# VH-VL binders against q54qk4: the designs that were tried, part 1

No score or structure here was measured in a lab: all are predicted.

Target 1, 195 residues: q54qk4
Amino acid sequence: MNLSEDVLKGIETLSDEKLINDSVFKHIIDTCFLVILKKKTESDLFDNKAVSSVDTIALKQTFSAFIVFILESMKINYDQSSISDLLEEHKLSSSRIDFISNYFKEYRVAIRKHLSVTNFHFPHIIDVNWRLDLFMKSNAVEKLNTPVYLINLTTEQEENVKGKVQFAATLDQLQDLVFKLRDAQKQIERSSIKS
Positions, changes and structure headers below are counted from each chain's first letter, unless a header gives other numbers; antibody chains aren't numbered by Kabat.
ipSAE, averaged over its two directions, is called F for ESMFold2-Fast, E for ESMFold2 and O for OpenDDE. V2 adds 0.75 times the mean of E and O to 0.25 times the DockQ between the complexes of E and O.
[cut] marks letters that were taken out.

## First folded at step 1 (VH-VL)

Design N01 (framework fv_nisevokitug)
Fold by ESMFold2-Fast, scan of step 1:
Structure N01 (fold): chain C 195 residues (1-195), chain A 121 residues (1-121), chain B 108 residues (1-108)
Amino acid sequence: as target 1 above (195 residues)
Amino acid sequence: QVQLVQSGAEVKKPGSSVKVSCKASGGTFSSYAISWVRQAPGQGLEWMGGIIPIFGTANYAQKFQGRVTITADESTSTAYMELSSLRSEDTAVYYCARDLYYDSSGYFDYWGQGTLVTVSS
Amino acid sequence: SYELTQPPSVSVAPGQTARITCGANNIGSKSVHWYQQKAGQAPVLVVSDDSDRPSGIPERISGSNSGNTATLTISRVEAGDEADYYCQVWDSSSDHYVFGTGTKVTVL
């Protein structure tokens, strides 16, 4: 799994029990999974008394990083032991790893269903009729030091079936995503020309 | 040190098109957006549009939509602004500027020297 | 359309304080930036994010923003401060940068 420095820093912040206590940690993880499933919004992250004393920038960084981590894990079909190993490498406690593992176990099927149409990997040559529309909206809550971009992805298939996914990303995460999408788009264009 | 260097002054006839270049040096071209701002003689600053080079995504002010095209070439670290169907009212100094392109705090920290475009018969 | 209104001109004596206002509904909720433009030159950023001063800008220049008015303050004015000044915000509803009408500061 290739994760940017910013995503790795966000994951390491989740291991810092002085910055993120267990109540805040559980709230962040729960909110991330439910936001991906369209059952909550990013505003729900702040609608909890436990987070009132937490640095807003750190809270947003950990939220954004963990969203990316979930999406990348699902995209490359990372198994539970691989997820646990990566989190342990980045200093999460065994109790926090267990908590995250239980969420992956419970929501993996639902998330995979949502992402089947919106994966960042493009289909191979026989699926060249996929069209990816990218819309970018920057949404930095007043005077944040770290800007957050809201990314909307829309995909279309032969049947005119479309899926939508929205997520938050920092500038570095956005640049990484752009490079990955650009490479995938070039591969589709080359396949379309040959076929 | 970041520097934006623009192409030289141009005199154009009504109905023609002009393409102004803006070459960036000293910084990472792909890390920032480039915006174009014009100023007619004795008038204020007017934003025309901008581009995020790594995306190739351009955004235009409604007043110029359909007449302006902004492009970027990452290999040469150069942004371009092409304005078509020129009128005498388009006589202005055209600036490129480095743009952080953030939702609530976007601003222009480095500016090109400006390119005078004169539209006359 | 969101519009930023500035006074057309401000006259100030050397050594005194010039204040340039930028007015708009609820501008205090937005980040306001200020540019200085001397005759025949490109604009220069002098204040970003309401009150932050870029490197190389003298401490005499400061900004504030609250309610319906943002203000650029130039203390101990010098002849070199004579210029046009523009405020600027991002209007997220239209995805558009908006510049103020501009203020000519004359040092007499």
Scores: ipSAE 0.000, ipTM 0.446, lowest interface PAE 13.0, mean pLDDT 76

Design N03 (framework fv_nisevokitug)
Fold by ESMFold2-Fast, scan of step 1:
Structure N03 (fold): chain C 195 residues (1-195), chain A 118 residues (1-118), chain B 108 residues (1-108)
Amino acid sequence: as target 1 above (195 residues)
Amino acid sequence: QVQLVQSGAEVKKPGSSVKVSCKASGGTFSSYAISWVRQAPGQGLEWMGGIIPILGIANYAQKFQGRVTITADESTSTAYMELSSLRSEDTAVYYCARDEYWGSLDYWGQGTLVTVSS
Amino acid sequence: SYELTQPPSVSVAPGQTARITCGANDIGSKSVHWYQQKAGQAPVLVVSDDSDRPSGIPERISGSNSGNTATLTISRVEAGDEADYYCQVWDSSSDYYVFGTGTKVTVL
């Protein structure tokens, strides 16, 4: 399993009992599994009094990181001992590893059924920001031609949305897109803090 | 229910500009792109450009780059297509269509006839 | 440079099958959409993503796409199927929609 540095940092944040107490930890894990099954949304992460004292950015980063971890584990069919070993390497306590392992055991079949029937889409702003950061770090500029970037924007599936946006963009359009996405993300954070 | 309602027919002089509106309903504007397609009398369909309203990003066909401008007003759920420096060859029915992100065009407006005459 | 070629016309008797082709290099790697346009009306999406049928479109209309040819098939043709038909793809390399040249279907 190849996890990005950002994902690994999010997982290591789950091991820090000073930042994430047991109540918050259990809420994050539960919400991640239920979001994948489309029984909850990311907004449910903030619908718990226990998370009021935790930094909103840290909560979102940890949530996104753990969602990626669950999906990658399912994709490569990681067994529970491999999952436990990876979590132990990243300093989670035995009790927290057991909690996560029990959720994998309980929901593995349901997640596999859900993924075979429908697609899971991250909230478009967070998913696009994560993938855009990866894209910006990896893509080389084509010096001989005007660079054109192929953009994939993943949206949450709604009855009237297919969950995917694809288009070609020039560098100027890509820079404008990054600005708009960051502004929208700040507005969402401001709303969640005041709500 | 999805509906795209366009502004009425226009007669324009060569060298002028025309701005056609497309009012979207049924949640279209926040979840889809809007494309503009024209059809000259007896001819086929020709894509002019499109816009993703939530991002404010517009793309134009090379042929129209520099004289077409596509905009969107999210508060009124209305997209606009403005074509400048009109020529007789621009006489056509102009359609707006709901765009599945540069994929299929699943719902179309009724069309706006623009006639360019001296 | 990417162009979708369709036959200009197809004539078919009622109850028979009409087949409209849309040709281009490696079109099977792209998603093809089909539109029906009756005289004086706006186009109507009849097939999306190669073979998916939008709600309200009869089962007699189907699509396929492989290699260098996409095909729209209209089975048990009725007089009401008389229309112009257009195929369409998004060409990401040129950043625009490509429409086919159009096929006029006449039911005789």
Scores: ipSAE 0.006, ipTM 0.439, lowest interface PAE 10.4, mean pLDDT 75

Design N04 (framework fv_nisevokitug; at its last look DockQ between E and O 0.07; V2 from the best seeds 0.00; counts 0 for: pae E 12.9 > 2, placed apart)
Fold by ESMFold2-Fast, scan of step 1:
Structure N04 (fold): chain C 195 residues (1-195), chain A 119 residues (1-119), chain B 108 residues (1-108)
Amino acid sequence: as target 1 above (195 residues)
Amino acid sequence: QVQLVQSGAEVKKPGSSVKVSCKASGGTFSSYAISWVRQAPGQGLEWMGGIIPIFGTANYAQKFQGRVTITADESTSTAYMELSSLRSEDTAVYYCARGFDWLLYFDYWGQGTLVTVSS
Amino acid sequence: SYELTQPPSVSVAPGQTARITCGANNIGSKSVHWYQQKAGQAPVLVVSYDSDRPSGIPERISGSNSGNTATLTISRVEAGDEADYYCQVWDSSSDHVVFGTGTKVTVL
């Protein structure tokens, strides 16, 4: 797994029990998984009184980094031992690793089903500049046709290598995924400027 | 697979304390939340609080803050709920329930423990 | 404080459909879970996360959640469905689990 420096810093913040106590930690992890599944929104974390004492920038950096970590782990199909090893390398306690491991165990199948419906491949968000273009599929003379958009996601790596990811999705499916990915990327970008 | 077994019924006097136990078997005890939910006769469900044993962290409903203590013993896979300064209105069936997190749903419930407070 | 309001009772004939509502401001933005409780027994989870069914729960039981109302629907009602039903959410503002007021379902 190739995570950017900023994502790794956000994950390391989860190991700092002075900044992120157990209560705050639980809310961050829970909200990250459930936001990906459309069962919570970011406001369920940021408006929660339990996190009011945490620096807003640090909270956003940690939330965004962990969303990227979940999506990247799912993208490359990392098994539980690989996930645990990476978290241990970045100084999370055994109890926090166990908590995260239970969330992966509980939600891995649901997340994979959700992501597979859109046929979407996630790039490394923080390591690329990407642009989204919409193309409408032409389906002349078809009964009960549902509009389908051919999506071309153009990415550009640090070495100016451009890649293309193509998939078909309805607008609702695309809007949810793009919103989550863009939000995560924008929060990380804001953090990188200050870092 | 997972089973929660609670201690037996109790009859207590006003002003005393009661401590109810909940022993878990099957599955993983330490990393799942154990919550306590009570139900007064003919009334609805009321969440009291919960604990995740591996952290030792308990969270309490505001109504019970200062009167309830929730603890867990990982060596015996047992969670406890102690309620002090008992009044007649504390007469209820007390349930333990396992959730993946206390903030989520409860997938397994104990059989319940009737606590009667009377003089 | 966030409160979940349910009708106190719902009466339904065998084979018909029972609908139990759970009302609160913007409940559609929250995940709703549902429990069935028969007399003298502990509650049993019947729907999680608005519409997911645990193993062993019949397809006749389904859930939905939108706007200010979540609904538990029991189709082709049987005598064994007679019970109290409770909705439940987690309220992020208070960091508390909130149960609904409960609905007694009576089958004719």
Scores: ipSAE 0.007, ipTM 0.532, lowest interface PAE 9.4, mean pLDDT 77
Fold by OpenDDE, look of step 2:
Structure N04 (fold): chain C 195 residues (1-195), chain A 119 residues (1-119), chain B 108 residues (1-108)
Amino acid sequence: as target 1 above (195 residues)
Amino acid sequence: QVQLVQSGAEVKKPGSSVKVSCKASGGTFSSYAISWVRQAPGQGLEWMGGIIPIFGTANYAQKFQGRVTITADESTSTAYMELSSLRSEDTAVYYCARGFDWLLYFDYWGQGTLVTVSS
Amino acid sequence: SYELTQPPSVSVAPGQTARITCGANNIGSKSVHWYQQKAGQAPVLVVSYDSDRPSGIPERISGSNSGNTATLTISRVEAGDEADYYCQVWDSSSDHVVFGTGTKVTVL
C-alpha cells in the first residue's frame, strides 16, 4: 500500500507512548473510525480530557494520517495481517496493533459499505487550466526567479456546485503535479478494475 | 458468538470484600473493554468501571474510586471486579459487559452475579 | 456530574408506538445507546452507535437524537416489548459511562 510520508509519519506518532499515551491512543483510534462512519466529527477529537496534554497540531496530524490509513486500507481491502505488518513496521507495540486490528475487524464491513456510497464530500477536479504568469509571485512558489504558472482547478462537490482552486507553480512544480495526477489516474483506473 | 460467564452468587458480611469473575469466550478478549455495571434491587443500572485487558489500566467511576479494583487475565480471558468495605447498599446484581473503550456501548452482557451484603 | 433523565414509566397499547425519552444537556452531540431489560434478565443492546439495529433486534425499534433529547421509538408494540429501557452515553469530561434513570414500558 502506497501511503505518503506524512501519513506514515502520523502512524509512527501513534507508536510514541510518551506523546500519545494509552488513553489518547484509544480515543484517537475510536474517533477516527466513528468519524469515517459519520457518527462523529473532527471536533469530537478534542472532546476528551485526555487529549489536553497533547499538542493540537500533532493530534490533528496524527488523526488525519490515521483516517487516510483506514480509508486506504479499506479501499484496497487490506487484510488483517498486512495491516498488522505495516503497523509493526512503524514500531507500534503489539498491544496497540492488536487494538487497532480489533477495530478494523469490527468495522471493516460497515466502512467498506459506507465508502461504496460516500465520497466524503471531497471535491472532484473536473477541469484544469494554466497559463504563464511572469508577474505573479506567490509564497507558495519555491523558486521566485523562474517563470510562474497560474493554475486553476475547477472542482465539483455536488451536482452543479462548482468550485475553483487557484495556485501558482513553477514549470518544475507543474511538471511534477502533472506526473502525480497521471499517476493518481492510473491508480484510480486500477482500483476501478478491481472493484 | 461471544459469551460472558460470571461467577456465582455471593453472600458477604459488612466490611468484607467480594471478587466477581467474568470469563469471556467466543471472541477476542484483550482489545475489548470489559465494564462492570451493577443494579440494586428495583433500581437502575450503575456503571462502576472498566478495563481494556491488553492495556491493563482500569477506569473507575468516582463513586467507587478506592474501593473497587478491576483486573483482567488475558491468559484465561477473565476479568475480575473486587469490591471492598462492603455495605448493605452494595447489595445488587453485578454485570460484566463488553464494549469499546470510548464508544462504550455494551453488546454482550454476563448473566449477572447477585451479591448480598447482610449482617 | 452528567445525568440522563428518563420518564419512570410509559404505557402503550398493543400495535401503538412507544416513545421513550432520554434528556440531558447537549445529548444530541453524544452517541446514545439503548438497552432493553426484561424482568430477571440482563440488559440487551437494542440501539447502538455503529448500528441502528444490533443483530436480532427488530426494525420496529429505532433511536433518534437531537438537541437535549434522545428518543427510543418502538413501533407496533407487542407484549414482548414490555421491559425496562435504559439510555447510555459516555461522558468525555468525566470519562464515565452514564446510564439513564430507566423507563418501564407497560403494554396495556
Scores: ipSAE 0.024, ipTM 0.616, lowest interface PAE 4.0, mean pLDDT 85
Fold by ESMFold2, look of step 2:
Structure N04 (fold): chain C 195 residues (1-195), chain A 119 residues (1-119), chain B 108 residues (1-108)
Amino acid sequence: as target 1 above (195 residues)
Amino acid sequence: QVQLVQSGAEVKKPGSSVKVSCKASGGTFSSYAISWVRQAPGQGLEWMGGIIPIFGTANYAQKFQGRVTITADESTSTAYMELSSLRSEDTAVYYCARGFDWLLYFDYWGQGTLVTVSS
Amino acid sequence: SYELTQPPSVSVAPGQTARITCGANNIGSKSVHWYQQKAGQAPVLVVSYDSDRPSGIPERISGSNSGNTATLTISRVEAGDEADYYCQVWDSSSDHVVFGTGTKVTVL
């Protein structure tokens, strides 16, 4: 699996038990999986007392990184031992690895079903919108939030079937995503050349 | 398949305590939330709290804070709920229930343990 | 203290449709789960996340959630549907799991 260095750093933030305590960790993981399944929205990440003390930029960055990790793991059908090995390499504790592993076990089938349709065709991106989102922390925290971009991808799977994919990213995370998408496109183009 | 088996019915005097066990089998114990839900005779369901065994930390409903202790023993795949300072209104069936996250839903339930508080 | 209000009872003839409501302010922003409890038995999950059915739950049991009301619908009601039904959410303001008041469905 090829994840950008910034995505891996975002995942590694989940190992920092002083910044991300167990309640916050659980909430991030739960929200990531349920947002992919359209059972929650990104706003649900912030609608929880447990996350009120965490820097909002760090929270969004970790959330976005873990969503990318889930989707990439599902795309290449990464097995449970490979997931565990990668997370251990990035300093997550055994208890946190087990928690994440159980979410993959519980939701793997549902996520595949949600992402797949009859004839197994994936949605195509037909539009991109973005906005800059600036966060200022409450008076309880002296650190200032850095700028992040909210990205909205409009997708189409079948005639008249539209969807949206929404996520938050720093400029560096966006650049990594674009680089990864361009590399994936080159690989697809090489495998499907007609001439 | 996942199965939750609870300890047997108990009769207790007011002011005493009770400890109910919930043994999980047929699934992964340490990573799934175990919650405790009680139901007084003829009444609805009331959440008491829960634990995710790998973290070892319990979350309690405010109503029971200070009277309830929820623990887990990973070596036996067993969760426990202890309720102290019992009073007659604590007479109820006590269920353990498993959720993938106890903030979500409870996909497996124990058979229930009747606790009767009487003099 | 977030409260989920359900009607105490619903009576329905066999083959008809029972609708069980779960009311609370802005419940549509929450994920609602539903449980069936037959007399003398533990609850059984019948709907999760507003509208998802676990394996083994018949398609005639369905759920919806919008605005201030979530609804469990049982179409083509059978005698075996006679039970108490509870809705359930997470309340972020209290950090509690909250159950609805319960609805007894009686099949006439």
Scores: ipSAE 0.000, ipTM 0.491, lowest interface PAE 15.5, mean pLDDT 79
ESMFold2 (binder alone), look of step 2: mean pLDDT 91; pTM 0.944
ESMFold2, look of step 5: ipSAE 0.000; ipTM 0.527
ESMFold2 (binder alone), look of step 5: mean pLDDT 91; pTM 0.944
OpenDDE, look of step 5: ipSAE 0.007; ipTM 0.535

Design N05 (framework fv_nisevokitug)
Fold by ESMFold2-Fast, scan of step 1:
Structure N05 (fold): chain C 195 residues (1-195), chain A 122 residues (1-122), chain B 108 residues (1-108)
Amino acid sequence: as target 1 above (195 residues)
Amino acid sequence: QVQLVQSGAEVKKPGSSVKVSCKASGGTFSSYAISWVRQAPGQGLEWMGGIIPIFGTANYAQKFQGRVTITADESTSTAYMELSSLRSEDTAVYYCARGSYDLWFGELFDYWGQGTLVTVSS
Amino acid sequence: SYELTQPPSVSVAPGQTARITCGANNIGSKSVHWYQQKAGQAPVLVVSDDSDRPSGIPERISGSNSGNTATLTISRVEAGDEADYYCQVWDSSSDHYVFGTGTKVTVL
């Protein structure tokens, strides 16, 4: 499984028991699986007293990284043994690996059904200074086959002025954006080498 | 209030090209999709394509792929639709329309330009 | 190719109810939007997300969407309701907008 650097850093944060204690860890994992199943939203991540002492940025990064990890694991059909081995490689404790493995065991069938219905494919988001906010209305599943994502782009301008751009995108639009950004990156790299 | 103002009517010969403009005012131009929808005389609405100005990303209906080019100039809040290799069948009113992103319910067209009549005749 | 089928025309007397259907396989799982187009004018959004009304649209105009049929209902029809009406969905599989074939409403 090839995970982006941002996803790997999020998973490494899950292994840091000083930053993410067991109560916070369990809440993050539970919320990730239920968000994928459209039974919770990202806002539910912050509805627990266990997370009050944790840095908001670290919480969001860890949450996003683990969502990607679940989806990639499902995409490549990793079995429980393969998932456990990968998490062990990234320094998660046996108890945390067991907790995650139990969630995969319980929800694997439900997630597969959800992914099959939506024709969902999660892109690798790399090397952009932007945040992917995943929003899904709990009763919207009967309306939309393809998930709609809220994309927040944070920009910094001269004079220390921060700007925000927000838009909604379908999965296909998000994939197109990611490919366009990769092409731009490749052009910049080629120009730098050739000059 | 948001307004979309289009360029004036055009008369073109077969084989030529036409470029129609759509200037937006009263709202945020960059983050909303601008689509082009045409209507031949006595016929229904046909989506041609659209662009999200902030990303420069254009989407085209398969029927028009290769003949239509949709662009946007964020500095002037203006979207453009250029249609090449014109045929008599391209005679239509061309509308620009703003796509609104309804986060839960999909995309719709909340504001429309007044339309531009393009007549293709020898 | 996802297609939205509407009746070509609907005739209705003033004060009566006009019903315009928009048919497609499993359209109830999609959000349907409706546009009114008067002769020589640009289309105007009259119903969004199956049943929501934009500001300024009379309560006489309503929508519903279930199974294979979405319906636009105009109650207590007035002469000013005479227009062409189009349903519309976003089709994620083809990544494009689909408009219905259109229905001409005549008030006589």
Scores: ipSAE 0.000, ipTM 0.435, lowest interface PAE 13.4, mean pLDDT 74

Design N09 (framework fv_nisevokitug)
Fold by ESMFold2-Fast, scan of step 1:
Structure N09 (fold): chain C 195 residues (1-195), chain A 121 residues (1-121), chain B 108 residues (1-108)
Amino acid sequence: as target 1 above (195 residues)
Amino acid sequence: QVQLVQSGAEVKKPGSSVKVSCKASGGTFSSYAISWVRQAPGQGLEWMGGIIPIFGTANYAQKFQGRVTITADESTSTAYMELSSLRSEDTAVYYCARGRYYKSSGYFDYWGQGTLVTVSS
Amino acid sequence: SYELTQPPSVSVAPGQTARITCGANNIGSKSVHWYQQKAGQAPVLVVSYDSDRPSGIPERISGSNSGNTATLTISRVEAGDEADYYCQVWDSRSDHYVFGTGTKVTVL
């Protein structure tokens, strides 16, 4: 499974026991599975006193990343050993992998049934309005000695806030960026769930 | 309106390290690149490096490669610049500045207030 | 390494025109940005992309860029224009941002 850099970053955050202690970890995992099943909402993530010590943005990013991980695992039909191997590769402890594995075991059938009959609204599940658009301009003119590419990355986050990240990149940097962003974009487009 | 707020002045001994912070507010932190530019007393502006927080990629001026580390924490909308092996010549005001890169090059539209770092024995 | 050379100082009388040059080989092929820095303050962007003027910047301030010289022009100079001015480009060969040597504008 090829997961976007943002999703992998969120999963690795779950391995950081100083940032996410066991109580917070268990609450995040439980809430993710129940939100997918429409038994809870993102607001339930904040109804645990243990999460008050965790940065709200980090908490939401970790939550959304793990929701994507669950849905992608179901979509590709990853078996339990593949899921465990991926989580171990991204530095989760054996106890945290076991906790997640037990949730997959308990809820896998219910999630598959739910996904087959329910029309999901991904932004509603996450309660996050992240949208990334990549716009490129090529200034491959000989007068610059070395060609550079202009990148205009448009982002839209919570509360209809729109922003732009604009930067100049070398061909190597642009190729790496395009690969990562297109991989993320393809996963979103192939899903029945849209922003 | 966008505002960049930097940490307070520092006095350091030669050979030590300093870490300056730059907190962004009034806009989207992940939508912009953050650069660090220093200015020694009576001297001009010198670019040290920058980071694109959304990608975690940093780029450094050759003069500072190996001594400077620029990082960003998206969860706190804060960028950091750490300069090691400090010398008296590193005494300067250090600015963070927000970058936009369009039409073949970038400019810095908003600047922090500056942080004076004094290196003295 | 790519270097942007500016005159160290420019003196101008109120109401006259100040011209600040930024010289480098083939700078006309690059986008030049200009910053104004008053004593004890952070720099402020006054011209972007050779000639674009940010919101809030007076029409008296303009820029141009061709060949080996970029120029910042301040017309009908006022006492408040006294400051240090820096040009800046992106150098794609080194992946670096380069600032000019700076010009102190004195209004006498």
Scores: ipSAE 0.000, ipTM 0.419, lowest interface PAE 14.9, mean pLDDT 74

Design N10 (framework fv_nisevokitug)
Fold by ESMFold2-Fast, scan of step 1:
Structure N10 (fold): chain C 195 residues (1-195), chain A 119 residues (1-119), chain B 108 residues (1-108)
Amino acid sequence: as target 1 above (195 residues)
Amino acid sequence: QVQLVQSGAEVKKPGSSVKVSCKASGGTFRSYAISWVRQAPGQGLEWMGGIIPIFGTANYAQKFQGRVTITADESTSTAYMELSSLRSEDTAVYYCARSKWGYRAFDIWGQGTLVTVSS
Amino acid sequence: SYELTQPPSVSVAPGQTARITCGANNIGSKSVHWYQQKAGQAPVLVVSYDSDRPSGIPERISGSNSGNTATLTISRVEAGDEADYYCQVWDSSSDHYVFGTGTKVTVL
């Protein structure tokens, strides 16, 4: 698994207990898995009192990074030890690694079934819809309004169901994410040809 | 079936400027970047710069920095390349080409615009 | 600056195989794209990401990329394959698209 610097930075943010406490950490991980299963949306990430104290950019970056991590892990069928090794390399505590590992164990079969039936893991056509948003000033004495792009990533799935993931990203982060999704699509196509 | 349609051939004098247009017909302009690539007679392809229309941000090859300006008008689905201080060496066919975000390949090309710089 | 070197020309007889190389230090770590340009026409993408073939491109055209050399292979060459071929990469260090020097394929 080769992840971009931005994705790795998002994962490393999950190791920072001063920035992301255990309550916020658990909420992020839970939301990521349920969004992939279409049982929640990105808006559910912000629908929790515990996350109100966390920087919105950091929260969204961590969320999008971990979504990519889950999808990449599922795509290449990473075993548990490989997942744990990567997370440990990026400074996650053993308790946080165990929490993530239990989620992979709990949802792996459901995600694999979902991805195989709905073709969700790799859209052949990616529709990217973006909107320029200004960061809201949050109790800061001095803050520059910095443009951030709200990105909607839409996939067309079998049974005529469209999936949607929404996140805030810089231009570089968007290009990196789309590139990683394209790379993942190539890997799935190679795997299906071999079978 | 998106096509990129470019403006017609131009003949310019040294020291003048030229502005070439590239219009996306029959498709969406939002999810891609537009690059400009030139080709002098009998020579290879040379990337000049590109723009992501929705963001309005342009990036230029070092060789053309200060002389080239790439812009886009999303409302008309048209990208522009303006090259100033023209020299005889700028005689070339100028192409616009699109790439989807996250894809580093140019999947659709305009037909090309011949710009001749002569006295 | 990162540069892609191609042979200036390749001559091949109908039915034979043409191989066009694209050389650069550690090019195998990059994704290589290939374009076909016929006289008086715009380039056409024929191979993307080392070996992916866009819809409508014959399976006779294939690509590979490893080490210091990427290769475009045209098997069972036809007269219609006569064209200039260019390789291309994205150079992240300079934030630039880089094209190869181009190869003229002549079908005798």
Scores: ipSAE 0.000, ipTM 0.444, lowest interface PAE 15.8, mean pLDDT 75

